VHH binders against Flagellar brake protein YcgR (ycgR). Designs and how they scored, part 25

Target 1, 263 residues: Flagellar brake protein YcgR (ycgR), of Thauera aminoaromatica (c4kar8)
Amino acid sequence: MAELSTPSPASPAPLDGGRGDELEKFTLRGARQILQLLQDLITHRGLITAHTGGGHSFMTAVLKVDEERGRVVLDPSPDPQANRRALAAPRLTCVTQLDGIRIQFPLVGLGEGQDKGRPALFAPLPAEMLRLQRREFYRLQVPLAHELSCLLKAEDLARKPVEVSARVIDIGAGGVAVVVPTGAAEFVIGGTLPACRLALPDGEPIELDLEVRNLNRQTQRNGTEQLRVGLRFAALPRAADTRIQRYIFKTERALNAKARGGL
Key: E = the ipSAE of ESMFold2; O = the ipSAE of OpenDDE; V2 = 0.75 times the mean of E and O plus 0.25 times the DockQ between their complexes.

## First folded at step 1 (VHH)

Design pb1 (framework vhh_7pa5_2; at its last look DockQ between E and O 0.01; V2 from the best seeds 0.00; counts 0 for: pae E 13.6 > 2, grease 24.4 > 24.2, placed apart)
Fold by ESMFold2-Fast, scan of step 1:
Structure pb1 (fold): chain B 263 residues (1-263), chain A 120 residues (1-120)
Amino acid sequence: as target 1 above (263 residues)
Amino acid sequence: QVQLVESGGGMVQPGGSLRLSCAASGFTFSDYYMSWVRRAPGKGPEWVSTISSSGSTISYADSVKGRFTISRDNAKNTLYLQMNSLKPEDTALYYCARDWGEYSTYFDYWGQGTQVTVSS
């Protein structure tokens, strides 16, 4: 479970549409916020990958924002075919990154012309822009070889305290997903599991209060039933946050090295 | 102000060599992983190579492995790409990119690029 079929969160490719419900709270729709974010892309010379559909894309950048006419001016591709595909496309999906922030937005109604005597592409301002801190976006699929575990303090069917060692299958800045055997404990969505212990490499287990967010019963290929439990970190201390982020970043880096033709 | 300025591109025959340079300013160069990324006509960006902040960890795309060598000079705030045995398919605009290191392919700054054309 080290990799997903969807593009990596660090990839310049568009985000999976199945995450639409999660992404709504990170979507900017205010005209002032959109203008400011586009201006930040100009200031930082952010390179944009513009996807035209059918597996085609080209690199561009925002050259300027025309607030009065409500449009952006983009750097055209040096490849005329890429520009023709972009102009023919019903929509461009633009993806970029800026100081730890993933930015994604649509452009509709692309045109071609000149800006200060140089070729340029232009489009109306996007109606929305996705702005995600990497920490808010990313869920690391935990490699099986890491054997990452979380000791859950829960209750059994008789409401008696029980400790369950659960395998961590994914981890992010906001929580973990774990797998437990069916019947090992009772979980209630919105319930709190106090003083659980997350075992990370390189130190003592981290003591955490976890909130049950979701439950998913899964039948394995061998016919065994397992329960997947989504757990939110409640009031994560700074030191714990730092250790979790360090684990995520180191592991993603190693996985990216393998994906890029490393061993 | 963070700046990355690529140079050293040009036209070369198949089998030839070019050395690209990237001059970095406005940040502590020795704290960052650095990468080379290229864009061929009609294609999206392709990652080429990454080097760690100290220079001790290096990785390459399979398409360039054994032909290209990435290096850096932290005293001069400069990144290099030595390109040997160039092929027509290496024709692209080459970008120098600041890499978060812990993210491998996550770039927050890159330059305007330098054009490499491999043709007879």
Scores: ipSAE 0.011, ipTM 0.282, lowest interface PAE 9.2, mean pLDDT 78
Fold by OpenDDE, look of step 3:
Structure pb1 (fold): chain B 263 residues (1-263), chain A 120 residues (1-120)
Amino acid sequence: as target 1 above (263 residues)
Amino acid sequence: QVQLVESGGGMVQPGGSLRLSCAASGFTFSDYYMSWVRRAPGKGPEWVSTISSSGSTISYADSVKGRFTISRDNAKNTLYLQMNSLKPEDTALYYCARDWGEYSTYFDYWGQGTQVTVSS
């Protein structure tokens, strides 16, 4: 009985250390800026979705920022099981928004305690917070069942042209992230891959130029090493942009429908 | 830019009724599931209700089932929450939220909220 791998929840793209140069400009690392943003979340009573991994999440909010102790206080879940998962997780991925701007930040070292006699969760202040000011930076996690792929025209170590079929793991208006076997090709950050082909489910592949923005080596649970490549759309025709956007929206809608028991 | 603006909150006596509205803009409203979430003082956020893009699928929290009715007008880009038989326990800031992902606890956008206070 092949355990139907539950489609990986459209988890917000984790603040992957390999965000490339494009996300850096949207990442806050200054202590004062982080504190201010957290305080703004308190002031505006911002809701937070905290992802604990494995497709699990709970709603929370920032109750307090303790600058002296360098920690943030969060509302616990009304579900004790969610709290247990949160405490057991090595990292929480927190997602929120303020004034229409999506905000993401990691929390590590979560603990439980009491704030003013009420149950609360505690974590050290986040080291970074991502503010995504534009929708084009949103990344959809591509369901495995879609088998989205991109044919990369790259070079090997000898600068010989090679074609690599890469699985697309996330997609946005600005680009894609793909995984390739280690050693399949040589990638250079800032380099352009011309005349690549992105395969969408709704029609013929889209020919486009891609720019390498980041590279991350990842070891899978099975011990296999893969290379994650972040790619920017260097030149995207309007028709292609429309198709990509349509795919993203359609997929998002379908995921939501499925989650709500829809067909 | 995605915007959600809640309205219709106020103070009512126990047993009273309120109708909340949420005006949506900056996205194709009809493509998204929408939800109401509330936050009571000193408590964490609580999911209240969800409605599908077409309105064909609706769900409620047990705490509000039979008393609250969620609806939407896609032509007006507006989400509604009719609240009847209000209780003091319903006192909260109510948020309109756009659903995201596979879980009801994941929302990507919400408004500033509208305050509902139920008191004698």
Scores: ipSAE 0.353, ipTM 0.735, lowest interface PAE 1.3, mean pLDDT 85
Fold by ESMFold2, look of step 3:
Structure pb1 (fold): chain B 263 residues (1-263), chain A 120 residues (1-120)
Amino acid sequence: as target 1 above (263 residues)
Amino acid sequence: QVQLVESGGGMVQPGGSLRLSCAASGFTFSDYYMSWVRRAPGKGPEWVSTISSSGSTISYADSVKGRFTISRDNAKNTLYLQMNSLKPEDTALYYCARDWGEYSTYFDYWGQGTQVTVSS
């Protein structure tokens, strides 16, 4: 027990694969790219949280890539129970960070063996790896005090143009999530809302085109119904992107933004 | 250590009801959004429902709206999913998941799951 310990509760968890269309841009599938990224993890001794399911995980590292056998070699846990859970798991989901880049990859067919006379865990090379810069997956939860809003140019139930002022609840590099009263407008997944206006605290509103990606009905404790609308930025101009990133950066600094789920 | 332990799964007939529980420990439960996620045979994981830290904001997948009710008891560190009017397509392994920090839909911990089987 002198070197490695059980991961803290704030250790990162895997991203849900059900968001594959949003994440496909960041998926590495080339054998050479995968080998290079694994080698980078070895070189930098990246700490990996390996998730075995059931709320269990352990810390590990990639020791080497065994090219002859097409395998990745991992440190076993000092906790024998963690190793047993890993060997019994149908898959091991590995999550780590390298130079501010989040890296995630699955390992299937994990086995136990020896590497240079020392115990080790082995698995076939992953067929794919996710590689995300923080800004590509980070969504800032907008403080209520900022009263961030987006004017949506949508249609009512009679297909007549209507403007809806929607509160922005989160914002990231690729879009926003907003809330509106149920029935304020008709939204269709895949539909485009041209020339909407995103109001940031510093300066003129940003004109941008939005695409509806997600609709979720929400019921408040008091019975109030609202609609959460996930909106993707379409064809975002460079100046607009800069303004959005500046807002995120300034707000993160002011909030001392939490890392990996916070304290 | 963060722990999430699901219970309450089982076998039911179509049209039946089942109540899932998730006991949370190792973190301040009332600070986190919580979600239910399911994995049906032959399909990938599917998000089911999310509830905010206070319980004031709730969302559901379209496939379960009107049939499922998510709730939480912050005094008991427990998340619930009441499932009514169950259908064979609701057969799945159901996971309780902690949403990552201030985000909805990003999960950093999940339980081992509880099996729900709906068969005629």
Scores: ipSAE 0.000, ipTM 0.172, lowest interface PAE 13.6, mean pLDDT 78
ESMFold2 (binder alone), look of step 3: mean pLDDT 85; pTM 0.853

Design pb10 (framework vhh_7pa5_2)
Fold by ESMFold2-Fast, scan of step 1:
Structure pb10 (fold): chain B 263 residues (1-263), chain A 122 residues (1-122)
Amino acid sequence: as target 1 above (263 residues)
Amino acid sequence: QVQLVESGGGMVQPGGSLRLSCAASGFTFSDYYMSWVRRAPGKGPEWVSTISSSGSTISYADSVKGRFTISRDNAKNTLYLQMNSLKPEDTALYYCAKDTVEYYLGSDFDYWGQGTQVTVSS
């Protein structure tokens, strides 16, 4: 509710269409990814600024995704003039944020009607959605010499607590990928690993909660199997975020200097 | 490294058939929903079909329902799209997509293949 009583410091203007080629990498077009992102906006009660053109916008929210009819249901503005502008617009540009991630998508063919007896706005599902957290898109491939590790707190097959030291193979502001020996622990996509410890150079390990995002089994040359686990930072304290960003920046600069020096 | 390689496209006359394949590597294929997405010249991307990790849940765009069949072989890490009764409107570059939201990567294109061209003309 507090979000509704404070002016959003981000009434962000839509991102420039002239950056379309650069932004293509950050554009979701998979139907399930679009549906999941819209559901995430509903779950987190995300407020959306809908731009109707001519410098006009209104606040809305996704109330429902009607997968059967291929449409989104939006909360109309309490301002009738804003609703009239929206219905007259050839397209809406919708802008919102989900935990610091900028989300932007077009809606075309807006109509009005009722949902469960209440006024609502309807539009076909967007064909694309942009999600952009620019600082978190850079993934540093961790140099093997750095011996970066993350102590994972997980469970074994018998559901007993186990601690596994995993080698970090890549790192970004939003997460890490690690390698775990097969059988050391069980992982479930969407599962949370609480109170893990990320060891960075130059300081104490960072304690954080990690969400399992992906799994890949790899057979090594010696015939042993390793599990690659993609882990998202569930929430980062600002101090931890700053330390991770400093490590990434310093390491990238060192690698770039080495490349310019004649590698 | 995640890799998706599409194949099976080509030229066909209206009413003809093609079978597309997508060979996946670098991830546990059986854990992910997989999708086919197409892009026609001068148009935005259009979702075509999705299949769940087990194959038990399948959905299609209305434009292809009854004509296209999505399937997967988890033992071979391969996704398929059987396309029957092809129309000129089906002319597009067809992409295989790993259907997992990766917030920290911010892009599903890291998991898209190069695409395979389907041209339906007389």
Scores: ipSAE 0.000, ipTM 0.114, lowest interface PAE 16.3, mean pLDDT 75

Design pb11 (framework vhh_7pa5_2; at its last look DockQ between E and O 0.01; V2 from the best seeds 0.00; counts 0 for: pae E 9.3 > 2, placed apart)
Fold by ESMFold2-Fast, scan of step 1:
Structure pb11 (fold): chain B 263 residues (1-263), chain A 122 residues (1-122)
Amino acid sequence: as target 1 above (263 residues)
Amino acid sequence: QVQLVESGGGMVQPGGSLRLSCAASGFTFSDYYMSWVRRAPGKGPEWVSTISSSGSTISYADSVKGRFTISRDNAKNTLYLQMNSLKPEDTALYYCARGSDLEFWSPGYDVWGQGTQVTVSS
């Protein structure tokens, strides 16, 4: 059984995006584009999780782009051991997010020093940066209060038709992830679930065909099992696509408004 | 709707203990990994600890390992940080943060609390 990607326990897991041609269209290799994206991270004060390997990571930020020396300047960790691990690492994998767009880039040849009398870490500018567009890869975590559900038309182990109301845990332009009790229905990767119904707020349920993309069994602390099912939208009508995007946009804006009250 | 509220901060002497709590609402708490992150005056944010959705996987920053314990109660939608043997360098604003776990990629933290102040001084 295939599993849904889960983040590392200490921080967001790096997407295995250093491989494959499918991510090439989202990879920035132009020097001007890389400089602009790094400047956007500075402007928005984006927090970066820097992975040093072995399950270790620390939080940093881009303080400056030094175009003359071809390097990026990073905020050191207040933890001296984290800085020592970073300096000893052959590569840092930096992961961050801007407005729901995942950004990931490598740094090689990390050094330490000072910038205008303050401690700093520096590295050569990355040769590439992965920038995954919101519309294709961003998934909104669905607030529980929205009670978003999808009625799945599936089969049990005896191949008898069964309808399962599944809670939608995340939603994006390409599909949804849902949670069902283990044993509620049989799912086969690549299988199609026809005429399922996605219940969004403020309208009639959207009837759509879903393709099973991945399955992940989770054991909860109370001992119960749940199945997480990743589902791709098949032949999504433009009107349905518009409604889903509007829901994502409105919910994201509302969540961001609340988050701005903190950090 | 989605909200994290920290509590339990305060002023303690070196060697003292505090227990921080984070009350979560508006989402299925048991589906998310949760973290504690702190920010000392004039310094950048420092990750402190993370606990998986089930509670089975736990990680700590080296600066707090052996002194702090992260835990969660999924029935009460609450995250905890037990802080023992507190040092002046633990003085910071402590935030709880919700991790994001998406099928195609995993962004960082998408929900933060307002923070609770911990001051360790004699």
Scores: ipSAE 0.000, ipTM 0.160, lowest interface PAE 14.5, mean pLDDT 77
Fold by OpenDDE, look of step 3:
Structure pb11 (fold): chain B 263 residues (1-263), chain A 122 residues (1-122)
Amino acid sequence: as target 1 above (263 residues)
Amino acid sequence: QVQLVESGGGMVQPGGSLRLSCAASGFTFSDYYMSWVRRAPGKGPEWVSTISSSGSTISYADSVKGRFTISRDNAKNTLYLQMNSLKPEDTALYYCARGSDLEFWSPGYDVWGQGTQVTVSS
């Protein structure tokens, strides 16, 4: 009776290498910048969600930066099990916010010890820190479960009007990125798509004009080709802007709460 | 094949000037924002400048503002960076990149050249 080894759930596909490049401008690698940002976190008593992998996380804070030893001191979890997970993890992904700016940084080489007689976690200084400075440039990755869509009013190669339902993959204050099947419509960079409809979970679709800003053809792992379209909000009513911002904020909060184990 | 090829780098004295060129091929050059990014030894990449498809919108990093000028010739599929009043701090490998990280809707830089070395030394 051959025990059918249940295939280990496929590790989430590494975020497409292209996304890393997008965040490069927000990535701090300078030692002084990193130190300053860590100090700012200390000053503001910023709570940090430390992800240990496997869907586990715990709340921590930067207690101290030891420049001489090149290490950061973290507040341990009150949960001994969380601390054990942290110590066993090859990498911590730390997420926090300062002044509304999302900050993310990796820690590797975590150890436990004492700081001034109190239990503490220690790690070498991060080699890099991601700081999303401008909310306007922040892109919320839309959870698949939200099934956000945008009805695009476009044209085909024959300039015949076509409507394409596109999945929204990310959203921000300035626009959306969507994916469409290749050949669904003809898009021209700089072109305007009038009277499109963005569907948010909280109500009726928002009618808005979109400007095509970027086109990127991507081949999926399954061999299917998709077109990623970057779209700017050409004209956004104030009410629509408010709804979009609310959605983003709410979603971010929910994601953060989930990440903290609260959901 | 989509390709960017930088040229024009070299060694100059402080206060000197260089003009970098980036030849684009394999795509409609006039449809894309183009950027220069540099990487100094031991440092991360630093954005230098971006120019829109038509050239109507231009942005510079504060570190190079007033000294560097980005331009493009869409007929020649070429991006340029005129660098004046060069400083030792400008020493870096300079990359031409397709795209922009300044735009919310931009996926960032999706095509890079091999880079051209600029060295400013007395």
Scores: ipSAE 0.017, ipTM 0.299, lowest interface PAE 7.5, mean pLDDT 84
Fold by ESMFold2, look of step 3:
Structure pb11 (fold): chain B 263 residues (1-263), chain A 122 residues (1-122)
Amino acid sequence: as target 1 above (263 residues)
Amino acid sequence: QVQLVESGGGMVQPGGSLRLSCAASGFTFSDYYMSWVRRAPGKGPEWVSTISSSGSTISYADSVKGRFTISRDNAKNTLYLQMNSLKPEDTALYYCARGSDLEFWSPGYDVWGQGTQVTVSS
């Protein structure tokens, strides 16, 4: 059975993806802002996932900022192989969350050493940090009346092809969340579902490739159990992106108009 | 407010057992996968175990397989870790952590507790 939450080889996306210029307004480059944000992570003992590339990552934390030497000090992994991968990587992509705000930052020039007699990892202070409120990556909660669906081309437990019509519960620029009956298909985090079809109201369904990013069993308010599957859009064509954004905008306007007109 | 509170730690002899509890409040516990994470003296955080929202899918770090059992009681909003055959190497501060999808691309954790100390020594 596929492991839902912790295979180390899960394939994280690159930091910026194809929308890197839209992230510029969330990028901190000031030394004082960077130092303060790193200090906030230290104060809250933030759990950081450090990506070394090739689908590998390890868990760490910022121990302190050494302002005299202009560097950040990190916990080493208890797994020596993870430390070796981190030291060999040209770039470490650090990801965490603080108070619902996603924080990402690169570290380059990672080295090993001692901090107060304990093993530690060291890197120069990052030149930039992304501080992304999750609200800025809006996900429209799809109205039940729309019955928005996505046809998933997945596999069953015997690894035979199966098509699952999944209800879309939220949609954003980067992906969808869908619900399926428990046991309808076998999903693997990091797995790719090619040639799925997203049905929007304003035309023919969009053919797109999806990557499984998370899996959760979900109890609806009526008590029904289902599987929530978080799916990332892979290689989304511009026309498809435009249609998705248009659906989101029109639906938001319609929902807002009904809320004002009803009150 | 969203809160996770660990309990059940203590001092035990090698070969002993402990059961850790994590009480969750302020959110719909049954919607989230949950993990135990530990921090041994002089080391960084180490993932121990994860359990899916329903409890049907479970994974363990190799270092604890066969000795530790994760479970959850969604009616009581409580996560558990039964630790058997404890070794001095299991000495650590143990945290429960709520799973989060930071974005669809990067699973991680967004809430964690204060931790409960487990000390295994002869």
Scores: ipSAE 0.011, ipTM 0.412, lowest interface PAE 9.3, mean pLDDT 79
ESMFold2 (binder alone), look of step 3: mean pLDDT 87; pTM 0.875

Design pb12 (framework vhh_7pa5_2)
Fold by ESMFold2-Fast, scan of step 1:
Structure pb12 (fold): chain B 263 residues (1-263), chain A 121 residues (1-121)
Amino acid sequence: as target 1 above (263 residues)
Amino acid sequence: QVQLVESGGGMVQPGGSLRLSCAASGFTFSDYYMSWVRRAPGKGPEWVSTISSSGSTISYADSVKGRFTISRDNAKNTLYLQMNSLKPEDTALYYCAKLEGYTYSEAFDYWGQGTQVTVSS
């Protein structure tokens, strides 16, 4: 086939396990992130398709998150047979969408009971939730402690090759922003910088080609000038894309945990 | 018009070898990272290997490490995949792909028809 078949964000079908490693960067494992996302599903009355295996599924919704007991409360199916299949299943795969974002999570250890005198299904809080969002617009502000750098292969005013080690200040799925001293090299919007090297904390530097998308001169409080260069990833290999997205997601999780006083 | 034409597939016994080629046209081949991706019957696409524009940065899926070698000839606009110690589970249609950023990493497009590799006794 000349095209790749990919489930839409709103598709009720669970994602193929063959992409498990690539989906890790979109997987939430922080307890507070999971609780907040489940609460968002409650607030927006999000309809969930719960897959019980063997091609069977039913429509449900999160009615409540019981943080003290570490469980979710789900609306049972009006079909008693669907509820029996769910209770007998070793795992329930829940698929929904919120504002166009695909959300998928497992539930294990489903039980039945009552909530406010009405029938309900109960399950332990999921250990993970998949949230698939288009990432090209998101920019992570790179922590200074990570010392992320990109070795740029650029040209001077006379078009002679120069190498500049630039500090990466933000990074996204589509590119990076770097800071260079004024006059270190000449950049032309639309120009290509071949064979640049992006150093991430975990692993070998990534060789990649960058396109100059924007230039912004910044004047610091002490009167010194620096140049902020916005660079687009040109033809980024999937393995490199996966590493960059993993770095972004891992760093976001760490920053979110720190901001919430996580120890 | 971007064109990628894969060739070199065929039938081979377990332990055998094949060399795949991908002839590229319609873009500046030497400016782009290139990948091999395969699709077995009834399964989703699996990334196999990637090579940088210069050829200096190379990566492989764990399932093929030590057995497959990716290379390129920028003067001929051609990408290669040398496959050694082939296993029945390597049976798939193999596609070469020009990689582009700014995309959700779940999917990427193929521009070729693929070349069939069948490993059976």
Scores: ipSAE 0.000, ipTM 0.107, lowest interface PAE 17.5, mean pLDDT 75

Design pb13 (from pb1 with R98T D99Y W100D G101S Y103W S104L T105G Y106R; framework vhh_7pa5_2)
Fold by ESMFold2-Fast, scan of step 1:
Structure pb13 (fold): chain B 263 residues (1-263), chain A 120 residues (1-120)
Amino acid sequence: as target 1 above (263 residues)
Amino acid sequence: QVQLVESGGGMVQPGGSLRLSCAASGFTFSDYYMSWVRRAPGKGPEWVSTISSSGSTISYADSVKGRFTISRDNAKNTLYLQMNSLKPEDTALYYCATYDSEWLGRFDYWGQGTQVTVSS
């Protein structure tokens, strides 16, 4: 998402210090708007990825909004270490999507307690939420049945070259997010993975260079851990861009048809 | 409260060297990927380098690769940047930062930074 952040020519990773004005039109700061959006996430049972800022994240959900106490109640991780990291973090960055629209918000002052006798996390209501409505920010959640993969050229813990077939979990105009087994390879933010191969259902794999933009050790709701890697397309050829866009469009149409058919 | 305190900047001639330090407090430093970010006069922030929580994996911006070395001491909660073969274009305010690991990518920095000036 290069358009959301303006990296310098020498910088492989986008910086948010220069993009404040661009994000302002997508920022909700009204208390009523924030409450409504949080309630929509509850109604749609939206799954939230909560990032603790240290390359760690866990899956959660908003259980309820307590308007009188001015706080949200979150589903804790089944992994006690994930909860401890979250409680010690200066901020949680919560990311979810609603009807294909990316929603992002910070939570500060996280605490723990109980809701209806069960463990829960709580935090003050966020002062702002991002609701990114532009098509270029859209990420297709890749259907598991498509078995979309990307063969990564990386290094193992001993710095030996390895090839890792990573499952693609989402894809957009600017890149992909993949999951790899913890320990299968070592990744570095800003590093370039040359000559990787993206396997789309149509035709030959697309050979391209990928830039590592984010790393998350994500604890699933069942307590298992996986490494999620966000990768940017570097110098994407026009033919490759066309094939990726075609896949996204075709898959969206098929998913919409499936939803209407009850399949 | 989270604090990152940068130090070690100064004025040097082209070809000189400086070592920057960042003292971290208020969070579990050893759990975080740490980065150096710089802001040159009249320009936006530019990412310089990132090091993993364990220190085992490191990356650099192309403009500094081969000249700068990032390192960390988790026992002392301190991040370092060794800068060699400094060029006038390295003149900037340098910040240490945590990296928010997301598809948009972003850096959080809380300190005042340390000024590096390279001039003849």
Scores: ipSAE 0.012, ipTM 0.378, lowest interface PAE 8.4, mean pLDDT 80

